# Ledger of designs, part 26: VH-VL binders against Probable Rho-GTPase-activating protein 6 (rga6)

Target 1, 235 residues: Probable Rho-GTPase-activating protein 6 (rga6), of Schizosaccharomyces pombe (o43027r312to546)
Amino acid sequence: TNLCKFTFPTPECAPPSLLLPHIFAQCVHFLSLNALHVPGIFRISGSGPVIKAITEYFYSPPHFWLDETSEIFKRIGFPSYIDIAAVLKRYIMLLPGGLFTHKDILNLLVPLYVDSSRVKVPIDIRNEMAALCFSQIDSYVRFSILCSLLALLHQIATRTQELENGMENTKDSTLMKPEALGIIFGPLLLGNSSTDLSKSCPSGNVNDLMRFETEKARVEAKIVEGLIIHWPEVL
Below, E stands for the ipSAE of ESMFold2; O stands for the ipSAE of OpenDDE; V2 stands for 0.75 times the mean of E and O plus 0.25 times the DockQ between their complexes.

## First folded at step 15 (VH-VL)

Design w5 (from s5 with heavy chain Y106L; framework fv_gevokizumab; at its last look DockQ between E and O 0.53; V2 from the best seeds 0.00; counts 0 for: pae E 5.3 > 2)
Fold by OpenDDE, look of step 15:
Structure w5 (fold): chain C 235 residues (1-235), chain A 123 residues (1-123), chain B 107 residues (1-107)
Amino acid sequence: as target 1 above (235 residues)
Amino acid sequence: QVQLQESGPGLVKPSQTLSLTCSFSGFSLSTSGVGVGWIRQPSGKGLEWLAHIYWDDDKSYNPSLKSRLTISKDTSKNQVSLKITSVTAADTAVYFCARSLTYWDLTGDFDYWGQGTLVTVSS
Amino acid sequence: DIQMTQSTSSLSASVGDRVTITCRASQSISSWLSWYQQKPGKAVKLLIYAASSLQSGVPSRFSGSGSGTDYTLTISSLQQEDFATYFCQQYDSWPLTFGQGTKLEIK
């Protein structure tokens, strides 16, 4: 995959120099600039054909850039921001080994962000420890992907909050709050961990397993929710 | 099939110690992630969580009642016991035991409940 | 402690009705919420866990939704056996806390 240097549009939300796949960089770029307020972003499914076409485009050299003049749009039309978000999400979903490659990452993150734990960690310590967890990522590309993604998600969350604050009496449930984003990206970021160091499923019962997996997903969601909310302080 | 059954004295005098036993089947408290909790319900009122015990003998108590509560388990008998000291009329309730499944020592909900046992505190 | 509030203590409905019961937490509980059904003389039954996950064996007419502090239990088409008291419970943090219950009665 072709990589490019990437600077996140809001410097306070990401390291100054990131290294990203072109497809990912473009998605983050477009979404950061245009889609922060889009209801249901990352939740609503995009167009399969559009997602496929965009993906294939970027994996067909020398294509590494999309703009309003790109030939691909003559063929498939202009994708929605939902479609672009779907491309980004799919990229993450298909990334081998996930973003958190360290086996012990959950052991570190669960105590930090899951409040149901009996141990409460002060916010400042939590942020430092979270940063330390990120430092364990051995691939700069994966690190860059993670940083840029969390930066984007943080921006979306922030925009959502701003919109809600402006709407004193009307909560729009379609807006992507940190919790909603966590639900989506929790499993995507943490679910593919090769080694689940968490407590094993208590039984071989299918029903129990389903419950267990649901709770696991919620834990993952809560972690990512926390990271999204506090991302600038974690950096 | 998971089943739980509470047993208690039915009637307890004020200032005495209430002893409750939960007998269960269909699961083991030696299994990782399994817990048993006690919940009570005064007549016409909501549910109140009392205490929880896990497979690893970790215990949690309602802070408002912690000083009076003791929860224990006998894994070999598939039993969990709860003791409440210095009971008053306020402790009159139906007492339930229920199973929980936990992930990563998280708080849990209850997927199976006993029928409950009524305990009346009266002179 | 997290306070769970079911603002409606009782609700009257007819068979076939769509019924919604609400539960509000005093703070965000991140979907760590379960719904229970209680009938006199019967064991409490878990209906929904993790805010929206249907417990095995529970009819599909039951559904849960919500996030943050606000949650809802919905019965799409009320059946005769559904007349009961319904409780929400948070398990986000200790101590575990329940709503006060909503009694669903026959109209």
Scores: ipSAE 0.469, ipTM 0.780, lowest interface PAE 1.0, mean pLDDT 90
Fold by ESMFold2, look of step 15:
Structure w5 (fold): chain C 235 residues (1-235), chain A 123 residues (1-123), chain B 107 residues (1-107)
Amino acid sequence: as target 1 above (235 residues)
Amino acid sequence: QVQLQESGPGLVKPSQTLSLTCSFSGFSLSTSGVGVGWIRQPSGKGLEWLAHIYWDDDKSYNPSLKSRLTISKDTSKNQVSLKITSVTAADTAVYFCARSLTYWDLTGDFDYWGQGTLVTVSS
Amino acid sequence: DIQMTQSTSSLSASVGDRVTITCRASQSISSWLSWYQQKPGKAVKLLIYAASSLQSGVPSRFSGSGSGTDYTLTISSLQQEDFATYFCQQYDSWPLTFGQGTKLEIK
């Protein structure tokens, strides 16, 4: 009832006939068409009341639409791009068990996307292996969320590069590069993953634990950065 | 308390092999994500990374020196060794070992360093 | 290889001054940058990791900022023990590379 068939607006960036939660599909669709250029998108916080209102209507299918004709927006006004991005992030954050339920996904992706002394593969082979890893996602809905999100993030990153090519000074740019998006979405997409290689503080030292968590987040960010950059090639 | 200490010969003749040992305490190279690196500093100059070894024996070498470098570990002794073959006066430097702590065996920085040991290459 | 550039090799300052040291990477390093303090005869000390995270035991007058290619170490009120040489290091990718150092001297 709350799921719908979805085709990403740029069909080259995602498989056709995805199966997405209604509100997720609407947010991705709207952002992909209207918000590829928004400074600080996904980094800046949205309006809590607006986000809550949209989220509460998540289970009012099938006729809740993210456009001006929806009754909810006649009452509260149409949300900003930042608000819509925040709804999308919150949906992923609240997904039970996270996006990946495969406990070893992080171990599979590290050798493919993170510069390591252990394993290196050519980029084309790396992307083919990543696609095989994603075929193991337990749920077509979770697979659809991954594909549509990475398609959107790839478009944002591509548009950012196009806009910055025209800029005199990119140091002050607030547009979202793959590196920044990776930092935001790395822990969000991969943070619930576990590995057979357990890490622990040698003496329960809080500083070592905090350092381990910072480094885990770095790995997650690098993986998502790489996926964003090369996403159409992974398909 | 994490501590590292370098041991080296002090003086080495040109063309010989320089052998360095890092002895450490307060952590183990059996712990996942732990590594030890070697960094050197010629007098009055900057720091140059040489080599790194992780708990799982993965190794990385500075490409400009890699034909001359060998890093190894002895986990039971809490030691890491570095050998530099065919030394010249350009290898005169203070040599540091340092711990890295990262998730997986990736690139890292160094949160604890030894005090350094001076090695002079002269004939 | 990612080149790290500290454009200033030496700075003179007085106790109590606010000091800023800069570091530039030849390509984006995504905030995976550390700052070190070096005094003669002493172990090198990590001050800042991940561009802005303060290492345990480092005084709060030290702070780091920056992203992408440009990074800054700031000492808010210089103390006598802070006269030292400061290095940046990137750990975004192999090989690990350091800036050339900035020596902070008494004016």
Scores: ipSAE 0.253, ipTM 0.688, lowest interface PAE 5.3, mean pLDDT 82
ESMFold2 (binder alone), look of step 15: mean pLDDT 90; pTM 0.928

Design w6 (from k37 with heavy chain H52L S60R T102V; framework fv_gevokizumab; at its last look DockQ between E and O 0.28; V2 from the best seeds 0.00; counts 0 for: pae E 2.6 > 2)
Fold by OpenDDE, look of step 15:
Structure w6 (fold): chain C 235 residues (1-235), chain A 123 residues (1-123), chain B 107 residues (1-107)
Amino acid sequence: as target 1 above (235 residues)
Amino acid sequence: QVQLQESGPGLVKPSQTLSLTCSFSGFSLSTSGVGVGWIRQPSGKGLEWLALIYWDDDKRYNPSLKSRLTISKDTSKNQVSLKITSVTAADTAVYFCARSLVYWDYTGDFDYWGQGTLVTVSS
Amino acid sequence: DIQMTQSTSSLSASVGDRVTITCRASQSISSYLSWYQQKPGKAVKLLIYAASSLQSGVPSRFSGSGSGTDYTLTISSLQQEDFATYFCQQYDSWPLTFGQGTKLEIK
């Protein structure tokens, strides 16, 4: 895949000079500028045909850029920001090996963000340890993807909070809070880092195994939720 | 099949120690990931978690009652015991034991419960 | 401690009705929530775990939803055997805490 240099629109939320696939960079760019307030972003399914068309466009050289004049829009119309978000999510989902390739990363992150052990780690130490986990990512591209994504998710979470603060009496459940974003991206980012789940299951019962998977996903969600909330301090 | 059964004195005098026993079958407390907890329910009131013990002898207590609670296990007998010291009328309740499983982390819900045993504190 | 509040202590309904029971946490519990059914003289039964996952053996008419601080148990079509008391419980943080319960009675 062709890569491009990418600077996140909010420099304090990401390292400079990220290296991203064109499709991913543009998705992040569009969403960061236009879609931070969109209810149900990443949760609501986009249009399958639109997602496919955009994906195919970027995988067909020399197409590296989408704008209002792009011929693809004459065929499929202008995609919604939900569609663009879906393209981004799909890209992450299809990444071979996930973003965290080391199996031990999940084990390192669990005590930092999951309070089930009832051991609270000081915030500064937690941030440093999280940063250390990120340093274990061998691929600069994967690192860039992760940083840009978490930056975007942090922005969405921040905007959600701002909107809620402005709404005196109505909690809009359609807004994407950190918890909701964690539920979506937790398994996507950390799901492939799990070791032999069969060994960690308390019983050989299929039902218990299913619950184990569910609870694992919950833990992953909580970790990513924490990362989203504290992202600027982790950098 | 997983089964739990509580046993207790039924009646206890104020200031005495209440001893409860949970006998279970269908699982072992020697198995990694297994826990057994105690929950009580005063008449007409909600449920209150008291304590939880795991296979590795790790223990959790309700902080409000920690000073009066002691949970222990006998793995060979498939039993878990709870002691409550210095009981008062406020300790009158139905006492339940229940199984809790650790999946990825220490979970705290209960998938199997006993029928409960009524304990009345009265002079 | 995390306080769990069920808005309704008692609810009357008829067989076939759609019933909704709500539970609110004093802080976010990240979907570490379970729902229980209690009947007199019977063991408490786990219905839902992780806010929305159906426990094995539980009828599909039971469902759970919610996130953050607000959660809901839904019975799509109430059956005669469903008249009972329902409790929510968080297991996000120690100490474990329960809602006060909602008694579902026959109308």
Scores: ipSAE 0.436, ipTM 0.774, lowest interface PAE 1.2, mean pLDDT 90
Fold by ESMFold2, look of step 15:
Structure w6 (fold): chain C 235 residues (1-235), chain A 123 residues (1-123), chain B 107 residues (1-107)
Amino acid sequence: as target 1 above (235 residues)
Amino acid sequence: QVQLQESGPGLVKPSQTLSLTCSFSGFSLSTSGVGVGWIRQPSGKGLEWLALIYWDDDKRYNPSLKSRLTISKDTSKNQVSLKITSVTAADTAVYFCARSLVYWDYTGDFDYWGQGTLVTVSS
Amino acid sequence: DIQMTQSTSSLSASVGDRVTITCRASQSISSYLSWYQQKPGKAVKLLIYAASSLQSGVPSRFSGSGSGTDYTLTISSLQQEDFATYFCQQYDSWPLTFGQGTKLEIK
């Protein structure tokens, strides 16, 4: 586990002086500067052997920058944008214990980002409550991972909007909108969150529990979609 | 076994108040997460959601009719009532009540419906 | 308000046919969509919730698909009891809104 100080390449998009694992920092830095336009980023699978090689190489000292001069890339070639995105996503997937430590984090976030919620939250309070939820993350490294990831995903979403404004038929686009990114990252970021099922499930019936689990995945996706869209306001 | 049944006047004159009652069994409005709503369907037209009331007395109204609608419940009688004031011919419809369960603090869809009751607004 | 559009008001089919019914939302509803079956004088039945999840007790010949703004109800092999009117409904945002309906008639 090797950590480095990190400043997001677009400094207004994230807090300064983040602390990230080296491999995560390299991937975020590279993707933020070079890959905001990539069709299917995070959705398309990368090359398994390439992902494995990168992961193993960058965990062991000495650490190198993600560029053509690194010895590994002389042997396997420089990885695609898809490969680098897959390394980043896999790192989050394997992160033990998840990012959020509050027991009922989903119930706190639902009123903020699920529009059909019965609780109406004004937009200025929403941003403050979301920021408070992030401040409850016990690990500064996990906080840094969340902030840098949301900054990157927001940049991708913004660039997708710019590119699609130049298209006649948006339905043919394979660029990644907040909705698609929310589906991918919802379970990765929020699926490890603890929750009280009795508060969120109206009864103990098996059919209601099955519906509850189905709706959980949609809630996770919707919350992450909203975080991506509103990220600059949460900062 | 969840059942809902609507009861209404059949005929109402313009400008009067339409009162509807939903009687239900197989569930209770004292149970957390339970709601009952009203939906109407004019002849040959689509469905229009009117109102919802939840176990905790939280109420939601269709904004287009909100000033004319009042929803209330009587938990001890297993009943939900809807009043529509100042009715016109446009309020002629079949009126349904339906159960809505809350998942993750938001409204869902309607899992059980009554058979509907026709209300005609005519002089 | 999110408008739900079912562009086909009626369609005709025979027993055994594969039938598709479409529903379009005026903005993305993130698969917060249900399908209902309505027969005259009968209680409306919930068929599909969350765009693709089958309600308990609904035959497996019914399926739902779609995402974003475009959704489809499919009946894989039409049965005599399936002749009815079908409605979509979104529950992404208040107010709750329904499509106008698609009447499925016997050929």
Scores: ipSAE 0.473, ipTM 0.773, lowest interface PAE 2.2, mean pLDDT 85
ESMFold2 (binder alone), look of step 15: mean pLDDT 92; pTM 0.946
ESMFold2, look of step 16: ipSAE 0.355; ipTM 0.707
ESMFold2 (binder alone), look of step 16: mean pLDDT 92; pTM 0.947
OpenDDE, look of step 16: ipSAE 0.127; ipTM 0.675

## First folded at step 16 (VH-VL; framework fv_gevokizumab)

Design x1 (from w6 with heavy chain R99H; at its last look DockQ between E and O 0.64; V2 from the best seeds 0.00; counts 0 for: pae E 5.9 > 2)
Fold by ESMFold2, look of step 16:
Structure x1 (fold): chain C 235 residues (1-235), chain A 123 residues (1-123), chain B 107 residues (1-107)
Amino acid sequence: as target 1 above (235 residues)
Amino acid sequence: QVQLQESGPGLVKPSQTLSLTCSFSGFSLSTSGVGVGWIRQPSGKGLEWLALIYWDDDKRYNPSLKSRLTISKDTSKNQVSLKITSVTAADTAVYFCAHSLVYWDYTGDFDYWGQGTLVTVSS
Amino acid sequence: DIQMTQSTSSLSASVGDRVTITCRASQSISSYLSWYQQKPGKAVKLLIYAASSLQSGVPSRFSGSGSGTDYTLTISSLQQEDFATYFCQQYDSWPLTFGQGTKLEIK
């Protein structure tokens, strides 16, 4: 059990006194301080050998903070920001049971974040209801992972917007906007919400089920995009 | 086979109420997730969404025409009706009804359409 | 309201040609986009949903691509039955809105 107490570097972006796995905390901390403007972060794949070395080193005792004096990095070089982002993404991908597996979280979030939803929700109420949904997470570690990740993604999105505000022309889309981050993290964060009894396919037709699954991925992306944009307001 | 068919008056005088009926088969509007919408196309122009009604009687209208539109269903007859009040020449168009499904509590598009019925508003 | 623009109103092509039709949204629609085919006297047919997913029963020569505000419908090898008008439609936000259409004509 290699958990640690964690305070996100920008206190207004996350609740205080989070409880995170050591490897996750180190990655989030490093990226939050050093990597808010990295082109293609989370989209570009890192080095497979480097990623495996990092995950093996930090999961197996002894667990150490990521620094340049670590013996492993003398052999393979210090990991790039892309490598560290890939480790963080892999951690979430491999999390047993996901963040919301025992909750019909999509039933609650779709009306709040999908603009063409049949439910009309004022934006102030949306943020309060989202906060209530997250208060139902019964694992403080999973809650901490969600909060620290969304804080980091919000910072990246904010920095991207700041950098592009001064631009004469939008440069090639190498920086990660909330939409792109939502596409990457939607399925990773929400894809394990598997048993939505209220979302049974009306016809049972295979083509309708196929479209239902295709649209699931899109609503997951849209929800995470909205959470990234509005994260401080949900907090 | 999903089939939809529009019926309407063909010709309507200005200021009157236009009444349209969509008759359908191959699905039931009592089935959870099912909706029927109305779309129109003025001659030589694009498509304009008008209204949608869902299995649970939830209704959506295009805001630009909302005060003039009324959509309703008769589940026992497999019919959906649309009324447009105070018509003008601008309401001359081909009117379509179409089947839609709700995915994750929203409606995306229209997967089956009727052939359309022409309505002309003329004095 | 999200405006959908198909800048080309008419396009001429020959059987066997590769054809692309474009659609631009006034704001990002996050791939919530469908393509339809309309022929005179026939019911409108859904071709593509979710920007790139092929509707059941639609020939594989049809494909969709794009993201954000810019989307395309591609017909890889045009057939005689493909001469029609093509519309895009967004379903990101209420109200649902359509492009003006692109007529695909025989050269």
Scores: ipSAE 0.560, ipTM 0.803, lowest interface PAE 1.9, mean pLDDT 84
Fold by OpenDDE, look of step 16:
Structure x1 (fold): chain C 235 residues (1-235), chain A 123 residues (1-123), chain B 107 residues (1-107)
Amino acid sequence: as target 1 above (235 residues)
Amino acid sequence: QVQLQESGPGLVKPSQTLSLTCSFSGFSLSTSGVGVGWIRQPSGKGLEWLALIYWDDDKRYNPSLKSRLTISKDTSKNQVSLKITSVTAADTAVYFCAHSLVYWDYTGDFDYWGQGTLVTVSS
Amino acid sequence: DIQMTQSTSSLSASVGDRVTITCRASQSISSYLSWYQQKPGKAVKLLIYAASSLQSGVPSRFSGSGSGTDYTLTISSLQQEDFATYFCQQYDSWPLTFGQGTKLEIK
């Protein structure tokens, strides 16, 4: 893995210095600069061949940090913003062990973001508790990935809001609101793709399993939605 | 397949204690996340939740009836029991037991129901 | 206690009709809502959970929608076997509460 020290351009959304895989850093950086307004980003599937090309490029030495991120993608053949976003999703999906290594991370986050009607936690306390959950990540690289991604998602959400505020009376469903982003990244960030579903469902009943997974996805989405919305206050 | 069956006395006199039993199969109340609840329905009326017991013996009661309700479980027999003390005509209803699951928070919906048992309170 | 109100106690419809049943909560229940079908002599059946999720084994003609305090059960094309009483139930807060029911009858 080619790692690089990356200073995220948005200090309020991420730590000043992160250790990121080069491919991830470059993609996040590029999207942060150019693609915050792109409708359907992360929702629309990218091109398989293009994703492969990007991946192969970054894993084929020598690859150096370039001052201009756009130059890197020029060499790759001008991938779309959607393709670049897809690379990030794929990277996260294929990350061994996921971003969170702690088995109970979901359970720790649920009371903070999902059941606000039942458990009222002050916002400041919630943010601190969320930060503590993130501190359970034992890999700084994984932590960096998570922080950089959530920062980017927050920026996208913010831009979406700005666009909506400027558009009187237009409900554009293509805009990537926090809820939409949560639906996409909830399972990606908090889900365990390798988890035996039979072990996760208490009853083992097929019907219950389906419901369990549906609710899990919902909960994951809600958590990530909350994290995206309140990210600057969390970290 | 999950199955539940209610059993009761059919007829109870006023001021007496109503005892109901729910026998179930297809699941165990020793399994984490599993709950069994009681719901009743007076004739021509809506459903009223009475009580819920979880695998860990945690119990929830309808506050309006809490003082008269006792829910318990026998995991080895796959049974849940409900007792209602000091019954009146108002307690005449069809009584249902139902399966519930806790997913990520305390849930209270019921995915499997028994057929119900009619209990009439009459002198 | 959260009160669940189904404004329509009875509804007449024909086979093939689109049917909508509404349920209102006295306060927001955050989509912690389930819909049930009750037929005489049969066990109550869960149709929809989490306001809009279809229970396994339930026909796709059933759907749920809504948020906050207002929720709707929709049957896209009514079938003969769908004539029954339908209940909404919230599980947002204790105590659990049900709507009074909507009886769907043959026109």
Scores: ipSAE 0.209, ipTM 0.713, lowest interface PAE 1.8, mean pLDDT 87
ESMFold2 (binder alone), look of step 16: mean pLDDT 92; pTM 0.943
ESMFold2, look of step 20: ipSAE 0.158; ipTM 0.677
ESMFold2 (binder alone), look of step 20: mean pLDDT 92; pTM 0.944
OpenDDE, look of step 20: ipSAE 0.028; ipTM 0.633

